# VH-VL binders against q9lj97: the designs that were tried, part 49

Target 1, 262 residues: q9lj97
Amino acid sequence: MSQEEQPKRPQEPVTYGDVFEVSGELADKPIAPEDANMMQAAETRVFGHTQKGGAAAVMQSAATANKRGGFVHPGDTTDLAAERGVTVAQTDVPGARVTTEFVGGQVVGQYVEPRPVATAAAMEAEVVGLSLQSAITIGEALEATVQTAGNKPVDQSDAAAIQAAEVRACGTNVIAPGGIAASAQSAANHNATIDRDEDKIKLIDVLAGATGKLAADKAVTRQDAEGVVSAELRNNPNLSTHPGGVAASITAAARLNERADI
Short names: E, the ipSAE of ESMFold2; O, the ipSAE of OpenDDE; V2, 0.75 times the mean of E and O plus 0.25 times the DockQ between their complexes.

## First folded at step 27 (VH-VL; framework fv_masavibart)

Design e45 (at its last look DockQ between E and O 0.32; V2 from the best seeds 0.00; counts 0 for: pae E 6.1 > 2)
Fold by ESMFold2, look of step 27:
Structure e45 (fold): chain C 262 residues (1-262), chain A 118 residues (1-118), chain B 110 residues (1-110)
Amino acid sequence: as target 1 above (262 residues)
Amino acid sequence: QVQLVESGGGVVQPGRSLRLSCAASGFTFSSYYMYWVRQAPGKGLEWVAVISYDGRNKYYADSVKGRFTISRDNSKNTLYLQMNSLRTEDTAVYYCARQSRHWYFDLWGQGTLVTVSS
Amino acid sequence: QSALTQPASVSGSPGQSITISCTGTSSDVGGYDYVSWYQQHPGKAPKLMIYDVSDRPSGVSNRFSGSKSGNTASLTISGLQSEDEADYYCSSYTSSYTLVFGGGTKLTVL
């Protein structure tokens, strides 16, 4: 295009912080072309296609501008995307299916698909965009993980995420006897000695009835989700969150609670 | 005092290896993409290799792919070029150059001569 | 090999203006505004004279100017002086390569 071929002088690279609500080290990183390709591949795996207006499209536009500005080279990746990954995770919570997109362990996109609820009145509220009347608790978000990843064998990253969630629900760093974190850690330790996945203790075995097993409970906040995601990431050998797992469910609940908070 | 200083050039026979170094001073080395650019005697400039600020991303001219390796050590403010399987066509002055954020070189070293001959 | 075409030589008298051309394609010079020019005296390293088609770095005389039309960039030197006698190289971004150079132009001041 003649008009677009006229001289332009971009002064700064487009960073993750310019286009997404992210913080810390990632916020200052220029969006690189291979980061965008990784997100497109992740969206395609989950949806069967690239998502219109999704994180991959935003990242591709930013990466193209950065290439034209000389801030990145074709084929570049950022260290955080290369080392901590680019992932898309889905989870179900009461009334919704939530898809969350991550770069380097931080949320860059989230999509909420309303789901059938037990009553017609509740479903009608969701259709017209009315918020949930009660906040989703940490216990409820943990129980939602059973629906999306209940058959997953418990590993150390799950145990760490569950402990972070329980500590935040109870407001203490003390592991409660008979609590979910104690059960998850025991399951992870046990599973390390078991070869066959069929014989391993699963997330459903630990998380079923989580609401009733917590010593205290509270509404999920954004800060709670950040803590749980960090715990899961740091304890996963692949440095990523599990699709439909503990961090995904807590993050989904936090985002739904934020939508309701006006 | 902002400068780049190359070293490690010399006379070597075809098929041998040579390692070039480029010492950077007076600026934040780890903030810049760095190039090796060469110039055969009486000829023009030819880029050889480029490396990202953190060393993760590396790119090579087709004429040197598989034979040359660019690297950097940001703790020592030093850029390297490992040249293996040298050919007479590799005879040149080798410059290190700092890429600005807009596709130009705002800082060059004085160069180091590599002569590949029998 | 040089991907950008420059004349092999150009000459002028002191006080004259001369222009050195750098011709590429729509995939480099014509498609982007990332053309730079370098001056190289014998036995010395290249020195940046012009970047982003027409911008001068600090310390470069305003006798040097750059422009572009279509696939051709130009370096113009006004008020020629004997010190301007050198080789001049253009360079441009290209999506097929990180950056490409012209073949160079020897400027002689008569």
Scores: ipSAE 0.067, ipTM 0.541, lowest interface PAE 6.1, mean pLDDT 82
Fold by OpenDDE, look of step 27:
Structure e45 (fold): chain C 262 residues (1-262), chain A 118 residues (1-118), chain B 110 residues (1-110)
Amino acid sequence: as target 1 above (262 residues)
Amino acid sequence: QVQLVESGGGVVQPGRSLRLSCAASGFTFSSYYMYWVRQAPGKGLEWVAVISYDGRNKYYADSVKGRFTISRDNSKNTLYLQMNSLRTEDTAVYYCARQSRHWYFDLWGQGTLVTVSS
Amino acid sequence: QSALTQPASVSGSPGQSITISCTGTSSDVGGYDYVSWYQQHPGKAPKLMIYDVSDRPSGVSNRFSGSKSGNTASLTISGLQSEDEADYYCSSYTSSYTLVFGGGTKLTVL
């Protein structure tokens, strides 16, 4: 009997941490079929269809593998997904639409779609048929962070990331009084003296209207993203970036800008 | 020692209720799907109910659905089967079984006999 | 009745090799890569003998082996001994990812 080389059977389930940049308890949870179904439904509700290569597709693939391996059963849902939900949310920020996907309150996907800023110049470009897809700016990316991590208390890693972003946007190392970097640092310092998270200053309090708070702005580059990521990591004792946080948003923007140039 | 020990079996009349327990030892109980599998006298094996690691997800065979309830207490390393509205056809040895990875049972209890008779 | 079909009985003499088949239908059984076999002596709990078609747990005699061809899994017992007399059940999962057992095979050692 020709023992056909049976495909290597997975010894471990596919977890959220294997496929997404998530942390904590969720990272170790096997992706369950109903979680994937919930994401699929959420994507369909928001986009009218599931995104190719999106979170739902990834989750479905993982869940299928997990079912095959007996790690999950049909109908299974994770406690975090069941209790905190699976959601897809869209928000419009100046110059972009941001779509964020959540499982159990953690970001598992983020999409930024540039929107033409109706600047006088854009009106002229529309007349000339040159759809100048305006690159996402640092300010826009910071504002987008409000949608994904707006309720996060500001900490030193956030402040450092925001400062790095401002420096890169303005091309100066001088922290402007009343600027976004100064505000973030103040918030972080204040929060360090507060015990209850509900009483702490949140990212939304700092980053709302970020495009208008910057003295200068520019399109996000890969180098900008790397700089901001580095700043966040150096000031995070866990040596990690916050999912959907400042560094994550800037990185997402950089990736989108690179794709648009192709 | 890695083991499962069932208890709670006995003789009951139709329509009555019985609760089975399975005590687990020697392994991380909360890391495994657990099953109840029964075997009627002189018959084959039939799975009855399954419960997920954390107890959130539960599934039942059609023959017992609506009458039986599977549960677990991970703090006590114990699996339960509440059997209500028992029928004569529920007469069987009931086994507690641990599902290992890849759809097989690597650990079984000794079983407990449930007899439903008038 | 069962998604997995086994012969009701098989027999062999000491020292012989016997094979028990377990056949599923492609429409009913989705996971033949995950076939397991259990031995059950009278009045005892089932014991895992083979998992994942051909893997043996520690402590199981190398006289027991598993294989698969098409939709048929097979348990082979070589060098048959009197203690091998038991019921044998195959198991897998359906296309709906539900666990299923075969009807069982009574092995008699003559």
Scores: ipSAE 0.868, ipTM 0.955, lowest interface PAE 0.5, mean pLDDT 90
ESMFold2 (binder alone), look of step 27: mean pLDDT 92; pTM 0.925

Design e46 (at its last read DockQ between E and O 0.49; V2 from the best seeds 0.00; counts 0 for: pae E 2.3 > 2)
Fold by ESMFold2, fold request of step 28:
Structure e46 (fold): chain C 262 residues (1-262), chain A 118 residues (1-118), chain B 110 residues (1-110)
Amino acid sequence: as target 1 above (262 residues)
Amino acid sequence: QVQLVESGGGVVQPGRSLRLSCAASGFTFSSYYMYWVRQAPGKGLEWVAVISYDGRNKYYADSVKGRFTISRDNSKNTLYLQMNSLRTEDTAVYYCARQGRHWYFDLWGQGTLVTVSS
Amino acid sequence: QSALTQPASVSGSPGQSITISCTGTSSDVGGYDYVSWYQQHPGKAPKLMIYDVSDRPSGVSNRFSGSKSGNTASLTISGLQSEDEADYYCSSYDSSYTLVFGGGTKLTVL
């Protein structure tokens, strides 16, 4: 028989819910080999390598165990990864660069890299009294989207995400005329009739100066991020979030606020 | 009773098509990988196609790739094998087989004979 | 080699014990604990006798046992009976993430 030192046979599949804090149908799915390959490719595209201790490494380890046990076959993909995608997004916020990894629209990994130049700018803002507002606000996260996706033409998923963000910032479910959500919706409707992308209204045109355009603002919470992600996903025909887009920026801000204990 | 029952076998000429069915009963069909495994007369066993629980992932032996298509209908507890461009070397008994928890087959049907002859 | 080697035939008398070998490589039998054995009577479907090297399904006689040493798996049938006369196939998981079969062994009970 086998020695005690040999690895035991896998007895149960390793699911997304076993290794990531995900919910719904994804949580019950065995991690499949092609899902892991898609994440590795996405990480390599963004970082130039597989990230140590990142989502791809976790998924590769789980998929290998699942293949060995017969719970999945080589080349298997889950329907959620194949249909909704596997993405890696980077978002710059005040004081940090945040990388978020998604499977099927749910966060499976997030990395925060402090940025000395952004930190220096934050320290300069502290000198002028902004340190008392150390939490990242919804308006600030929306402005950060300008730097990561400002040239993106506004579409219906962007408008839905911006509306969710503004509603949460202002504490109402009423769309204010002349607000950012109204502008984003108008831009999305206009762009639907325009053929050339250079003629389309871009995210920068709607989101620049968002902190000054919001009637009220607040620190981004986890619940805010969940609502904005849901709105962007629900209104995207591809059922995915945009890399560096509104949902990615709000999620990054929420994560930073959690780490700062705000 | 837990069982698999194949049907659709027969005698056909080379180049023709044939569709096999496998009716499953007595177990949760949608929880299992399913295989078609064939056995030429007087010969050993050869797996030819496999399909995942939800029907999304399909794999074929090189000998049938491009000619055979496996599918399933979980609402009818039925597995299918569409066999196109049949050749004389496809002559075999075709078994429907259920993969167990690991790498083995814990349930087999009675088989259906396919004869490809001029 | 992606195929497993079995003797073409073995024979024994009622009441004896016999062993059927299944030899692979470190990439299949030797590297993993996923060897299975199937019994097939003439004109019948295969029946699982042993899985995961040595595990026995419900309803299979304890006269059937499986083991492995190095790259060789073995099926042992004790207290041989006339109904044991059949073809026996081994199968193993392969490092290419597929299943491979042995060529089969005809057991004759004299």
Scores: ipSAE 0.533, ipTM 0.814, lowest interface PAE 2.0, mean pLDDT 84
Fold by OpenDDE, last read:
Structure e46 (fold): chain C 262 residues (1-262), chain A 118 residues (1-118), chain B 110 residues (1-110)
Amino acid sequence: as target 1 above (262 residues)
Amino acid sequence: QVQLVESGGGVVQPGRSLRLSCAASGFTFSSYYMYWVRQAPGKGLEWVAVISYDGRNKYYADSVKGRFTISRDNSKNTLYLQMNSLRTEDTAVYYCARQGRHWYFDLWGQGTLVTVSS
Amino acid sequence: QSALTQPASVSGSPGQSITISCTGTSSDVGGYDYVSWYQQHPGKAPKLMIYDVSDRPSGVSNRFSGSKSGNTASLTISGLQSEDEADYYCSSYDSSYTLVFGGGTKLTVL
């Protein structure tokens, strides 16, 4: 009588660390059914539905496996989820909506939805008509980037350059929630998970209307350009700046301002 | 030695309360789900209550729901069962049991007898 | 709640092999992948004999074995000895992932 090889029973539960990029105590916690239910509810509240292949679905699958193994019981919740919550939050940033999913205060999922920036202002910025009478600002230079590299997918080097530009424009090292820098970083992170370039967030999505999105603005200086170039280079594996990209635009602006003696 | 030791059983009248204790030793108590299982005289085994390792999650059989409360003190390695509004049908030997890695009890106490009689 | 069904009693002579069945009524086949068996002598606590259908705890005689076919789990005791006379209970979880016990089987050694 062929001892039907009993399916290999899992010896360990599925933990948060097995399925998510989490750390600390949470990583070692078995995923519990009520945790999954809470995530499902949170997703539903925010998205109107549960995301296919999203955190809730993954958690449900894990929780089911854990129940089967007896590692968790129906109705169980983890202490971290119970105490710190399971939440889904949306933040609007220039050019995008970022949705972040949390379990016990740790990020378990992040989604970036591009929002069409009313391109109306992008068409009228005929860079040509900028009367040499006023110094080109960082915001204007960023917007100009849309014309030269607007269709470029946002990557980490772009995000770094944009962050450097924002910091210099505002005179603060604090990245404002919902600012251009934050948007760019979110876009870059999102794009890293996307295989097809056509589905990636583009610079136009982030930089359109940049002058209006900055908390403060100033005329571009050589020092500003150097800082932005440095940021882009440090975050580019190729150690180069993108032609017509953020650093290039800021550099061009700086040169123009110098020539105009502004 | 790895063991569970129940205490607190006795004879009580219907409607009265009794508190059972189970002292655990020889293992990391806080890492295990713990159960109370009872056995009426001449009858089979019936699970009564279960508590998660951290005491956060508690579940009860329908027969005792609203009357019994399971709790644990991990600092004392002790499991408790507060039994209120006792009935004659609650007469049984009460065992504390440790859930193993999966759906089995790998450790049992010797049990404590609870007799509910007029 | 899913109930596990056991025969009320079984008997055998010393040296024989006997089998105790445990049949689930749950439509969820998953619950029976984790069947455990307990031996209980009169006036004693249950003792785990088999877990996860066929795994044996350390210290348990190799005369005890577990198997499963369909919705029926079986405990087999080979080389029956007088000391094997006891009540035997199977256990698993039901479709609601709640622990359940069988009704128990009294084993008599003739």
Scores: ipSAE 0.885, ipTM 0.957, lowest interface PAE 0.5, mean pLDDT 90
ESMFold2, look of step 27: ipSAE 0.455; ipTM 0.787
ESMFold2 (binder alone), look of step 27: mean pLDDT 93; pTM 0.948
OpenDDE, look of step 27: ipSAE 0.876; ipTM 0.958
ESMFold2, fold request of step 28: ipSAE 0.491, 0.450; ipTM 0.803, 0.776
ESMFold2 (binder alone), fold request of step 28: mean pLDDT 94, 94, 94; pTM 0.954, 0.954, 0.953
OpenDDE, fold request of step 28: ipSAE 0.882, 0.882, 0.880; ipTM 0.959, 0.959, 0.958
ESMFold2, last read: ipSAE 0.484, 0.471, 0.443; ipTM 0.797, 0.791, 0.777
ESMFold2 (binder alone), last read: mean pLDDT 94, 94, 94; pTM 0.954, 0.955, 0.953
OpenDDE, last read: ipSAE 0.881, 0.881; ipTM 0.959, 0.959

